# VHH binders against RNA ligase 1 (RLIG1), part 37

Target 1, 325 residues: RNA ligase 1 (RLIG1), of Homo sapiens (Human) (q8n999)
Amino acid sequence: MKRLGSVQRKMPCVFVTEVKEEPSSKREHQPFKVLATETVSHKALDADIYSAIPTEKVDGTCCYVTTYKDQPYLWARLDRKPNKQAEKRFKNFLHSKENPKEFFWNVEEDFKPAPECWIPAKETEQINGNPVPDENGHIPGWVPVEKNNKQYCWHSSVVNYEFEIALVLKHHPDDSGLLEISAVPLSDLLEQTLELIGTNINGNPYGLGSKKHPLHLLIPHGAFQIRNLPSLKHNDLVSWFEDCKEGKIEGIVWHCSDGCLIKVHRHHLGLCWPIPDTYMNSRPVIINMNLNKCDSAFDIKCLFNHFLKIDNQKFVRLKDIIFDV
Below, E stands for the ipSAE of ESMFold2; O stands for the ipSAE of OpenDDE; V2 stands for 0.75 times the mean of E and O plus 0.25 times the DockQ between their complexes.

## First folded at step 21 (VHH; framework vhh_8cml_1)

Design i02 (from g02 with E103D; at its last look DockQ between E and O 0.02; V2 from the best seeds 0.00; counts 0 for: pae O 16.7 > 2, placed apart)
Fold by ESMFold2, look of step 21:
Structure i02 (fold): chain B 325 residues (1-325), chain A 123 residues (1-123)
Amino acid sequence: as target 1 above (325 residues)
Amino acid sequence: EVQLVESGGGLVQPGGSLRLSCAASGFTFSRYTMGWFRQAPGQEREFVALINWDSGDTDYSDSARGRFTISRDNAKNTVYLQMNSLKPEDTGVYFCAAKLHSDWYTPSKYDYWGQGTQVTVSS
């Protein structure tokens, strides 16, 4: 396979999981712990997990690149969720002994209308023009990141549609211990999913940028392969996450040969996230923009201009990047 | 027969410096992550520093960071620990350790160990 799997839908856990209720001071809802058991799930076994390629699960928000208005565009994840009444019906059905009949969704009544430009995730079944909710009652999908949309301003900061480029973090091609930030043609990313990370994403677990000078990056899913993962024993993975340098990550995504994606998160193993001193921040990074044609056309405040001013510089850690302002 | 032989330990005053060396034989040195660990009397071994087998990336304990520098010379099959600004709490036996292809902070995960070299910091 030339490309690792695409994250279009929710990924199942490598282990059989159970839900445990815990006391909470949050009064709007009762939080639940989803904990892995010691048993490898049937979905993982059916996908041949022992031959899969393990990769770092990056803590950000999922993005997708596909066409919009006849050009490559970045799309943000927007999953449609049932309204409160439909959610209650669904939960009651799951606890009833009427399991022989699949739960009936009335998508027009049970969900509010999607934004006009919204599209369903790939491989979503549609019945009579309505997408079919998944096993969690959600309809995964995407909205385009338009330049003027303040709702997605941080997504917008990592792309430039006039020059059709995106700001991408990956391994340096010649040095496995060196990270590289570069501008990548959006056309090279078509039909791929990526993770957006940075200052304003998910509490900034990687410590990037500052409020005054936000820093955001796209990471192609599967870009950071794990070289020396221990066995799939629960205790071996716990030890690896806690005591191995490469294990200072949010979780693992396995890319199976049939295209299936299987995951585990630190929280599934009873471990904390975020943590100090992540693996992402344990490696040096070089800026290599390669933007000969574009270097004079950027707004002075945009990320591409900031990175051009520090082009060819090397930093000890991602969080050490300082813009020349 | 695998051997790791530490040297360079000794008695030093607070604020002084020492350079430890660990000469390796009996295995393909360039395929191993190398680490330094230390043990005070009556205490368990604790992590000091490591250097990755492939990239040469390093990591340090909180007590070592900023004062100690680990390095390696694959041509000489040797790993070094430069120890600056030494303090009495750095006193102990320093061990060199090797682990195939993985960067671990846990002593029990390492495959090979040296006999140790004594470092004593007193005024």
Scores: ipSAE 0.000, ipTM 0.481, lowest interface PAE 11.5, mean pLDDT 85
Fold by OpenDDE, look of step 21:
Order: C-alpha cells, then sequence, then structure tokens
Structure i02 (fold): chain B 325 residues (1-325), chain A 123 residues (1-123)
C-alpha cells in the first residue's frame, strides 16, 4: 500500500473558515467555534483537492514513529505553548485584527524550554535554527515514549521495544470490509504518523475497552480510505455525514498528491462529535497477532498478552472486545 | 441527587405530534451531551437524538431525522424532543440521557438516565 502523507503539522480546513463567538463543542472552555464557509480554500485548490485521496479522520492523539536510541520508537505529540504572558499578548494582538503572522515572538522568553528529547515537527518553520510558532502560537513537536513513562502510559501500552512491535488497527489485507488488529513491526512504521485511540483517549469515542481493562490501538493515518465521498460541497458533505453509514466519522482527511493534507471536521460543518454509532464500530474485527515466537515473553498484564489470549478471534464490533480478568 | 425526569409522553394517532421534556435536577446540563433514546417492547434501547448543550450541535437517527427536533432551554435546565409525523413504529419508552464532555459513544456508558416516558402511536 502506498504510504500516504504524515500528519506533522496542523491541517487546514478544506473550506475557508470563520470564527463564531459560540462555545466550542470540540474543546472544553473554548468560547469560540471555527466553522466552514461554502468556499473551498485556495490552499485546497492549489493542492488539487479534487484528485486527493479521502480518508477517515480518526479521533485520537497523534503519534509518530521514528528512530530514537538507534531503534524505532513511538513518539507522542507535545506542542510547546506560550507562557501566560505571551499568550495574553498574542490574544490581544489577535483581537486587534492584525495578521497573526505579523506577531513578534521571542521564543526564548515566550516559551518554556523544550522538554528533554523534544523534537520539532517536520516542516516547522524555522528562523535561525529556531522553530517558529504556528498561527495558534504553538510550536508543534514530539517526545519519545519511554516504556515506564507514566505520563504516556497509554502510548506505552501499545508498543513493545524489546520485540520492536506495536498494536495496530487497520483493514484486513484480503478483506476491506474486515478490520484487523495485529502486532506490526515498528520498523514498518518508521516515519509514519499514527493515531492512538482507546479507552483513555479523547473520551473514548469508539468505545474501546473499559476503565478496568483499558484498550488502546494505533491507526496509521490514511489507513481508512473513504470509498463513496460526495462532491466537495458543504451541503453534500453535511448530508453525507448525517445520512451515510460511512459518514459516521469525525471528519475527512484528504491526502493530496503533493503531500499536503487537508481536513474537514464535523464541527466545521456544525455537526456533533462524538456520535453513538461510529463507522469504525460497524465493521467486524479479527485479531491476528502472529507472534508465535513471542507468546511467552510478554508481561501477563500487558496489552499484548491480552490480545494474544484472543488471537484469531473475530468480533462483530471493536467495542465487543473485552478482556477477561 | 442527580435526576432526569421525562414528561410529555402519551397516546397519539399516526401523523400526530408530541413534545417530550427532560428536566434535570441536581446538576446543570452545561457541558453535557444530552440524548434521547427509545425502547420498544422486546427490543434494545436505540438512539433517537442528541444535542451538545454548549454548542447546540445536534444529530439524529435515520428514523428521527426530518421528523424530530431536539432542543434545549438553559433557563429551565430542560431538553426537549419535538416529535412530528409520528408513526406506529415510534411507539416505545423514551429515555433522556446525559453524558459529560460530549463523549457520546454508547448508551451503556451514559452518566445519567431518566426513568422514561411512554409514547404510544396508535390509530
Amino acid sequence: as target 1 above (325 residues)
Amino acid sequence: EVQLVESGGGLVQPGGSLRLSCAASGFTFSRYTMGWFRQAPGQEREFVALINWDSGDTDYSDSARGRFTISRDNAKNTVYLQMNSLKPEDTGVYFCAAKLHSDWYTPSKYDYWGQGTQVTVSS
């Protein structure tokens, strides 16, 4: 399968967006909403959006696989944010209706020092070797997920660095209607971005696991291509999101030929998310770990071991996967 | 104690209308996703409509879309379901549910439920 683009930076909306002074359903305590207009953005047009590959936007936390300590590692998204003073300054500037790009950042003073082992996201703008904040005042980046890092325990649960494998959800290679959970070599995921989903991620919109038995999985970005997307019209998309089974998703990510990624969220169109019956939960899923040589090597309490116990089992829905105590 | 109390159910002829109400006590709907579910005899509880209290964004089941409207009244801490063009297949107990942080994924995971109100559509 042709590797689709990686999610390193924030993706622009396919439509020109406007800010409404209404509480956001997407972010807690956000007093504004970003809504799409009927106008396709120039950026999308320049990227040849009409020839792009539409994929399901998965609601999770973005991850990255790249080399660390001479082996493939999972990296968690960690954006640097301005300090309170700088944030206030920036907000005031934005209220003055000036171009956010004209805001003067002093990265050394406006931002806390980068955490240890932090790396900027690819394609981040740099001035004199220093990353420049994006339009939101954030510096996008990554931190490596260590095995015993409590802060990223859910990230850690889906990787095993001893065997260099990760738990991945994708389509079955031989059946596009069937989902597959498998252990994938981390080396195969190098330089890819993935979405971490599960019990403790973004309110668990897909209903995976339980508090007692948390379940998390990685999904490669672009893994779920949309087969029947309507025309790139606001009303058509709204109808599709509302009326089509395949439209029961958070949003769409278009992978353009030039590598540009374009998105649209339900929220951009004034639609709710999460929703009760997601498209992801409407498909059967098979467990295929293929770890014959590693079966005895996993910690009994680790997620890999739980999946091994149900290896080769097929479930009607993802949410039906329940680990026994 | 947190309570959701449904009202407005009853007997109506096909093509008729009902307006259900869900009044909350013990908490505010702020930041909740509110939903209406229904359960017919011998059937599983099914989704009907939802509304995010903060954004006002709504979604409906296929059956409800175009006929039902979910709305909110902040002052009354109440959610409504206007049901028009009712059909016999709409018969069932209608439940109000609330979930914090708009993490709406399955009925079994909702934080609060009402006791339900009976809706009967019959000629």
Scores: ipSAE 0.000, ipTM 0.189, lowest interface PAE 16.7, mean pLDDT 88
ESMFold2 (binder alone), look of step 21: mean pLDDT 82; pTM 0.832

Design i03 (from g02 with L50A; at its last look DockQ between E and O 0.01; V2 from the best seeds 0.00; counts 0 for: pae E 23.6 > 2, placed apart)
Fold by ESMFold2, look of step 21:
Structure i03 (fold): chain B 325 residues (1-325), chain A 123 residues (1-123)
Amino acid sequence: as target 1 above (325 residues)
Amino acid sequence: EVQLVESGGGLVQPGGSLRLSCAASGFTFSRYTMGWFRQAPGQEREFVAAINWDSGDTDYSDSARGRFTISRDNAKNTVYLQMNSLKPEDTGVYFCAAKLHSEWYTPSKYDYWGQGTQVTVSS
């Protein structure tokens, strides 16, 4: 089964975007808004967007699975950003009149040192072995999720390195109208990016778990293909997001044949997010942990143990999952 | 130019069967949900059946359920309506339609329409 492309770098928008100033008490410290125009972007056209596979853009935080110390590991996104002085220098360059002199980064001086285990995102441009900042001055990359790292405790809750498994949400293989939560070998996820969602991620737009019983899941990027997408006309997309059950999502990611990923968000179309009654919560879900090992033993408070106690149960909506604790 | 061309209509006795076909051209057929609507003289078009783009979900009007079957062949860009156990009340012009929107039942939600094929059920 062919896997869809991974999310290593920032994805360009399907439409040309522009900045609009919009004074408001709610936006005192952010007096502007970025909106999509009606024009399909040059990058989308170059990637042959009309032949691309559209998928649900899931609202979470990006993760990656690759090797660390010779075994599969979950990695968290950590983009290197310029220090304050380099950021000022870059902003001044962006606002200056045109001139032939190019802006140059000195990565060692302009950026704080990355953690020792940090790696640059795949496909990051390199000059003399040094990663090159992108057009926004950022260097995308990853750090491994160590089991005892408090900063990544929610990331670590969805993996178990002893059994080399991850907690994954996908469509059920035999029924595309049914969601399935299962333990998946980390080796099956190698070189894929996934979205971490749940109680403690991005304001919990999907309503998962509670403060007392947090619930987090990984969703492989591209796992939820869109079946009934309208034409790439601005007004048709707005209507689809508002009126279609399948459109009750944060945005769309197109997977192009050349591996390029192109996106659109509700916010760029002037639409609200989060919303009640998301598409993800409109379908039933079954728990199928499929752990065949007789000696499987998990900590009593870990998420894998909680899901094992409700194994083979079916819930009307993802948000309806309740643990036997 | 987008075209939807219906065929297979005609005169049939009550209890008989007909198979309608709709040949599509000028758009990416495999991305569209296809529907059949019918219209008696002086009446509004009414929903008969729909099938989503990947031959997955179907739905039918109450009068068609159990008697009519919608199907599609994406390789031939064609949608079909097998009509069995026909009644005089099924008489009308049958229209093929295509849409990208999720709602299947309202004619105004369909982007493209055929010219229709006459079905007459009479003793």
Scores: ipSAE 0.000, ipTM 0.097, lowest interface PAE 23.6, mean pLDDT 82
Fold by OpenDDE, look of step 21:
Structure i03 (fold): chain B 325 residues (1-325), chain A 123 residues (1-123)
Amino acid sequence: as target 1 above (325 residues)
Amino acid sequence: EVQLVESGGGLVQPGGSLRLSCAASGFTFSRYTMGWFRQAPGQEREFVAAINWDSGDTDYSDSARGRFTISRDNAKNTVYLQMNSLKPEDTGVYFCAAKLHSEWYTPSKYDYWGQGTQVTVSS
């Protein structure tokens, strides 16, 4: 499969967006909503959106695989945010209806020092070698996920650095209607971004695992291509999201030929998320760990071991996978 | 026949509370978004709150945020609007509405409407 673009920065909406001064249902305590207009953005048009590959936007937390300590590592998204004073200043500035790009940032004073081993996201704007905040006042970046990091315990649960593998959900290579959970070499994931989903991620919109037996998986961005997308019209998309089985997803990410990523979320169209019957849970899934050489070496309590116990089993839905029942 | 019947309206003093109810019949809520709208005299009908029955996802107008709470009872097939800290500006006819599809905030997108219940906030 052709590797599609990585998600390093915030993706723009396919439509021109408007800010509505109403509380957001998407984010807690956000006092505004971002809604799409009927007008396709110039950015999308310039990126040849009509020739782009549409894929499912997966609702999770963004991850990145790149080299750390001379081996492939999983990285978690960690954006630097301004301190309270700077945030207030920025908000006040935005209320003055000025261009956020004209806001003067003093990164040293406005932001806490970067965490240890923090790296900026690719293509982050830099001035004199220092990353510059985006339009939201954040500096996007990554931190490496260590094996026993409690803060990123769910991230760490899907990787094994001793065997350099990760738990990945994708389509079965021979059957597009079948999902596959497999252990994938981290080396194969180098320089890719993925979405971490599972029991303790974003309210578990896909119904994975249980609180007692949490289940998490990585999904490569672009892994789920949309087959029957309607025309790029607001009403058509709304209907598609609501009426089509394939439309039972959080949103769409278009992978453009120039590498640009464009998105539309249900919330942009005034639709709700999550939903009870996701497209992801409407397809069967097979477990294919293919770890014959190392299966005895896993910790009994680790997620890899649980999957090994159900290796080669097929489930009607992802949510049917429950460990130690 | 689909019916929405509002109740719970009345006269309250500023700072008071009311709980509106909307009982639905003739359809199952499982795929519906339920909304509350209000209309003051001489004004257009405006969005107050909505809840998706399946996901439980909610949203409120700015004026309602922090004071109003929309909820649902599946067993009773009823949606509620708890209104606290009421203000004179909250006076109007409150309507319950249901929709299967489309945007949250536009009245014309709602398929079914109740008859409305009067809420009057006055000293």
Scores: ipSAE 0.000, ipTM 0.200, lowest interface PAE 16.4, mean pLDDT 89
ESMFold2 (binder alone), look of step 21: mean pLDDT 83; pTM 0.832

Design i04 (from g02 with H101K; at its last look DockQ between E and O 0.02; V2 from the best seeds 0.00; counts 0 for: pae O 15.7 > 2, placed apart)
Fold by ESMFold2, look of step 21:
Structure i04 (fold): chain B 325 residues (1-325), chain A 123 residues (1-123)
Amino acid sequence: as target 1 above (325 residues)
Amino acid sequence: EVQLVESGGGLVQPGGSLRLSCAASGFTFSRYTMGWFRQAPGQEREFVALINWDSGDTDYSDSARGRFTISRDNAKNTVYLQMNSLKPEDTGVYFCAAKLKSEWYTPSKYDYWGQGTQVTVSS
């Protein structure tokens, strides 16, 4: 595999984190905030973080491409979560100071049922044929994005299974300062994870499209490498996120040589997200659909048809894309 | 040995244009992001424009966007700022700055600075 990063599991933070109680009048309940300390976590050190390849952490929803019904399919992230009783039992365990034993899950009793077509994420440990929950008590997994599924309509908008293509944002191959939107064969994306972004995803942090003309894109994980590594010091990262152009991103994902993925989020550094002008949404972009093979069969209202109408156009900023009505 | 020398400043009427140049020597110009900053009387230096060392990608302050154009010529070790539609608010000393590779908006992060060139837009 030549490509960086397959996001099958939740990623640990590069720093040791702490829960901070915000000041308030004496009350039964208080707000909590999870912040990074200045200490590099043991997970990051074990993965040799200082030699890892840093990439932009994209703020969207995780997707996966693998086979379904003998053809390449887009899959949406669906993590199984514990039921209320099991979640309470797990939280009580986490706060125990005299518990000498590890916590144990009974996956069949402790977890909500999964949809019939659900599959567990790869690299998940199994016991008695059941996936082992992660450190947060979740079982990561995937469901296929079926055509016309209302729950995943925005996922569906970036793929066309008849032509076996997906709508992808990447670097332009000949110009390192230019982004490119193109239709990519789904077969080229097999066994990769991607981030879905756009108008109806996570509050649209990148400011793409409009209610009238929603715009969604897939970004392969690791596609945007950070070219100028900040020092792995808390204050240097804070300055970089605040005042460096390349640092106007949600966070960093490090791709370690052992295959581990390690992250940091702006929020863990006490910084705000979203921000109005991100690195991604401010970069110039060209539309290169290259669909001569697939020619002209798209529904008038689909996203692929909208992009075909603006094929070969260049926009000063990604967020400036406007479809030809 | 490192030198950044600005030129092209002057007095101009509102709506006019100026082209600033910054000649660089004493370092490997092609490895440096170049920036323009300005300082009005009684104010801190503020970001105006930058151009990436490798990609040539540019960025601008909100006040400069659409009116100013930064460019570079690596063969001549020179960075330029074309300033159009000048306003009295653009008055100040304009500084050329260089930062090894990375693109910063913060003046304190830049490695080398020129002496500045005065731009005055009359009212």
Scores: ipSAE 0.387, ipTM 0.777, lowest interface PAE 3.6, mean pLDDT 86
Fold by OpenDDE, look of step 21:
Structure i04 (fold): chain B 325 residues (1-325), chain A 123 residues (1-123)
Amino acid sequence: as target 1 above (325 residues)
Amino acid sequence: EVQLVESGGGLVQPGGSLRLSCAASGFTFSRYTMGWFRQAPGQEREFVALINWDSGDTDYSDSARGRFTISRDNAKNTVYLQMNSLKPEDTGVYFCAAKLKSEWYTPSKYDYWGQGTQVTVSS
């Protein structure tokens, strides 16, 4: 399967967007909503959106697999944000009705030092070797997920660096109607971005696991292609999100031929998220760890071990996967 | 027959509080997004708050945020709107609405409507 584009930067909306002075349900304490107009963006048109591959936007946290310490590592998304003073300055600038003067960032003064081992996202604009903030004033980047890092414990739970494997959810290779949870070599995921989902990620919109038995999985971006997408019209998309089983998703990501990624969220169209009975939970799932060579060397309490115990089992829904104590 | 019945409206002074109720009959809320809307005299009906019954996801208008709280009681098949710190501009008829599947912020997409309850905020 042709590798689809990686999610390194924020994706633009397929439609021209406008800001409404209404609180957002997507982000706590956000006093505005971004809504799509009926007009397809020039950026989308330039990227040949009509020939692009539509995929399910998965609601999780973005991850990246790339080499660290001479081996494949999972990286967590960590954007640098301006300090309070710089943020205030930037906000004032955005609200100023005066002539669109260019906002000048002083990265050294406006941002805290980058965390240890932090790397900027690919394709981040750089001036004199320094990453430049995006339109929101953030510098997108990654940090490596270490095995014992408590801050990224859920990230850590889906990787094993000793065996260099990760827990991945994707379609079964032989049955597109069947989901598969498997242990995948991290080397196979190199230079890909994935979405981490699970019990403790974004309110668990997919109903995975429980507080007592948390369950997390990685989904490669682009893993779930949409088969029956309607025309790229605002009303048609709304209807699709509302009426179609396949439309019970957070949003759509178009993978364009030039590598550009374009998105639309339910929120852009005035629809709520999360929703009950997501498309992801409407399909059966099989566990296929394929770890024949891995000696029982997993920690008894680790997620890998739990999946091994239910290896080759088939479930009606993802949420039906329950680990026995 | 599907019915939504609002109650709890009345006359209050500025700074006062009201709790509106919307009782549903003829259907179960489990599949619906419920919303509160209001209409002031001579104005269009406007969004106030919504709640997805299943997920519990809520959203509010800018005017309502921080002052109003939408909630649900599954056992009573009722949606509530707690309104605090009421202002004269909050005066209007408040409507309960329900929508199956899709969850719009706009009135035109809702399937069922109550008759409304009058809220008057005046000194």
Scores: ipSAE 0.000, ipTM 0.193, lowest interface PAE 15.7, mean pLDDT 88
ESMFold2 (binder alone), look of step 21: mean pLDDT 87; pTM 0.875

Design i05 (from g02 with T106N; at its last fold request DockQ between E and O 0.01; V2 from the best seeds 0.00; counts 0 for: pae O 14.1 > 2, off the site)
Fold by ESMFold2, look of step 21:
Structure i05 (fold): chain B 325 residues (1-325), chain A 123 residues (1-123)
Amino acid sequence: as target 1 above (325 residues)
Amino acid sequence: EVQLVESGGGLVQPGGSLRLSCAASGFTFSRYTMGWFRQAPGQEREFVALINWDSGDTDYSDSARGRFTISRDNAKNTVYLQMNSLKPEDTGVYFCAAKLHSEWYNPSKYDYWGQGTQVTVSS
């Protein structure tokens, strides 16, 4: 299999979850956690979770590649959220247990207009031409990453629209234990969702790059299939996350045969994230940019030029990559 | 019958080197991730190093990293631990262990164990 399911909307947990207070909290305003029970959810059972393909849940920000202005473009996730008045109305509805009624969104009044270039995520329901908010009151969607957009400067760092390429991390095709960083044609990524990771993303859980030389990468969703997952018993998964090398990941995304995506996070199991040595950041990696002679036109400070300077080098661990040695 | 037989232990001065070997029989060695663990007196077995069955990828405990090197020879059904720059805190019984496919740091997850070989680092 070349491609697995696309991440277009929020994914349900593999286990039935409950909201619980922390066991040792003594404060009046105790934090609430969403914790997994030992029970596999009906959603997971209906999707035949035991036959699904488990993959690493990568901790970054979701991206999408599709056409914009007649060429392949990287798109950033931009979920529309309700305004404060609508959010209050939604929260009051969620806390109401007496004579509950269905909540109704007025998307035109409850949400600010999206940027003109915004598109809703695929598989989003629509009513009267308006996207239907999800169970959290959000409308998932995408905006194109324009070359000079300051808000998406880190997204921009992993693409070059003049050469129509993206900087991608995946398995080396000939060595199952080796990662490969390469420049990939954007056209090869069309209709694929990816995770952006790196120095300036989500607190840099993979320890990539430095403030002086930020390092960012795109990872196709489903690229890292889990080979040695234990049974779906709660205790077996906890042990696996804590003590198996392959389990040093944020979570798992199961790609089910019906197209459903189902997840679990370490936090759902009461486990810490981030951790200092992850499965991904500890793996060996080779740089194979494989760019033509025209690559000499790159800006000297851009990420593609930095990787060209270390082309064909192999690092013992992904987190060991250093540009100016 | 599955057997893992360690050898190469002994007495060495601080800063010295030892090479441990573990000969395996009774199972398909090339399908097993191999590990080295050690046990100091009064302590539980602790992870030292592992080497993946398929890729040959290695991992080390913080105390071993940079000083110890695990390797394997599938033709000889043998896993090795080259131990350099030895310190008194490296003293203990070193065990070879095998696990089908998975790479575990927890000793309780391993399928097969050797009898151990003593490593003593003292002046």
Scores: ipSAE 0.440, ipTM 0.801, lowest interface PAE 3.1, mean pLDDT 87
Fold by OpenDDE, fold request of step 23:
Structure i05 (fold): chain B 325 residues (1-325), chain A 123 residues (1-123)
Amino acid sequence: as target 1 above (325 residues)
Amino acid sequence: EVQLVESGGGLVQPGGSLRLSCAASGFTFSRYTMGWFRQAPGQEREFVALINWDSGDTDYSDSARGRFTISRDNAKNTVYLQMNSLKPEDTGVYFCAAKLHSEWYNPSKYDYWGQGTQVTVSS
């Protein structure tokens, strides 16, 4: 599969958004609403959105795989935030009526030292080699997920550093209609961003596992390409999201030729999310761990071991995967 | 259809308290930043408080800080604004908003808005 762009920065909406001082059609007393216009943003146009590859926006938490301690590691998103004083200063700036043109950050003074092993997100704006805060005053970055890290326990559950593998959900290589859960070498995921989904991620929109038996998986960004995307018109997109099986997704991420990522979320179009019948759960899934018998030395309670027990099994839906105690 | 519905507004005496609620329909607040804004008569809409649903991070305007508390209830898909020590200058229509975009303090960057609830602080 052609590796598509990585999700390092926040993605802009494909449409220009505006505030309208018009009452809601449903609520006459609503004084204003913010709506996306039919106008494609300049940024999207500049990035040649019409030639971009549309993919399913997966609803999870963003992860990154890159080298740490001379081996591939999973990284979790961690943005640096300004200290209280700097926040206040920045807030005042944002609220100032004088509309000053520029806010000046002193990263050394305005931010706590970076956490141990913290790295900035790729393509973060830098001044003199130092990352600068984004428009919200945050410095986007990553931290490595260590084994048994409590803060990132769900991240840790999908990676095994001893065997250098990760649990990944993607299309079956030989059947695009079939999903595959497999143990993928972390080395194959180097420099990719992935979406972590599962029981304890964003309310579990895909219905994976249970509270008692949590199940999490990594999905490489861009893994699910949209085959039949409608035109970039609100009505067409709305219809597609509502009526098409393939449209039963959180949103769309366009991977542009220049590496820019553009998005549209259901919510941008006034549609509901999550939904009960996601496209992800409309396809069969096969378990293919592809691990040698010698690789079975997993902790009995670990997610890898559970998947090994159901290796080569096929399920009608992703949510049908249930681990026996 | 995505909707935000505010409630809890009313008339209160100076020094009193109100708890505003913002209930969402048509979506969950997951990954959204929720904001409370207010608009006094003849004034522009101003930022009051925000909360990131996932991280729980909060921020407040200077006027709100120390008196107001924004919180969330995932089970109820509701955001709250507890307002204590209310002052006459707190009078206005309070709006709940949801956003995925940047510029958290800019009302124009929020995607969804409630109808607003009137808060009147008067002796």
Scores: ipSAE 0.000, ipTM 0.206, lowest interface PAE 14.1, mean pLDDT 87
ESMFold2 (binder alone), look of step 21: mean pLDDT 84; pTM 0.847
OpenDDE, look of step 21: ipSAE 0.000; ipTM 0.203
ESMFold2, fold request of step 23: ipSAE 0.389, 0.414, 0.381; ipTM 0.773, 0.793, 0.780
ESMFold2 (binder alone), fold request of step 23: mean pLDDT 85, 86, 85; pTM 0.862, 0.866, 0.859
OpenDDE, fold request of step 23: ipSAE 0.000, 0.000; ipTM 0.212, 0.173

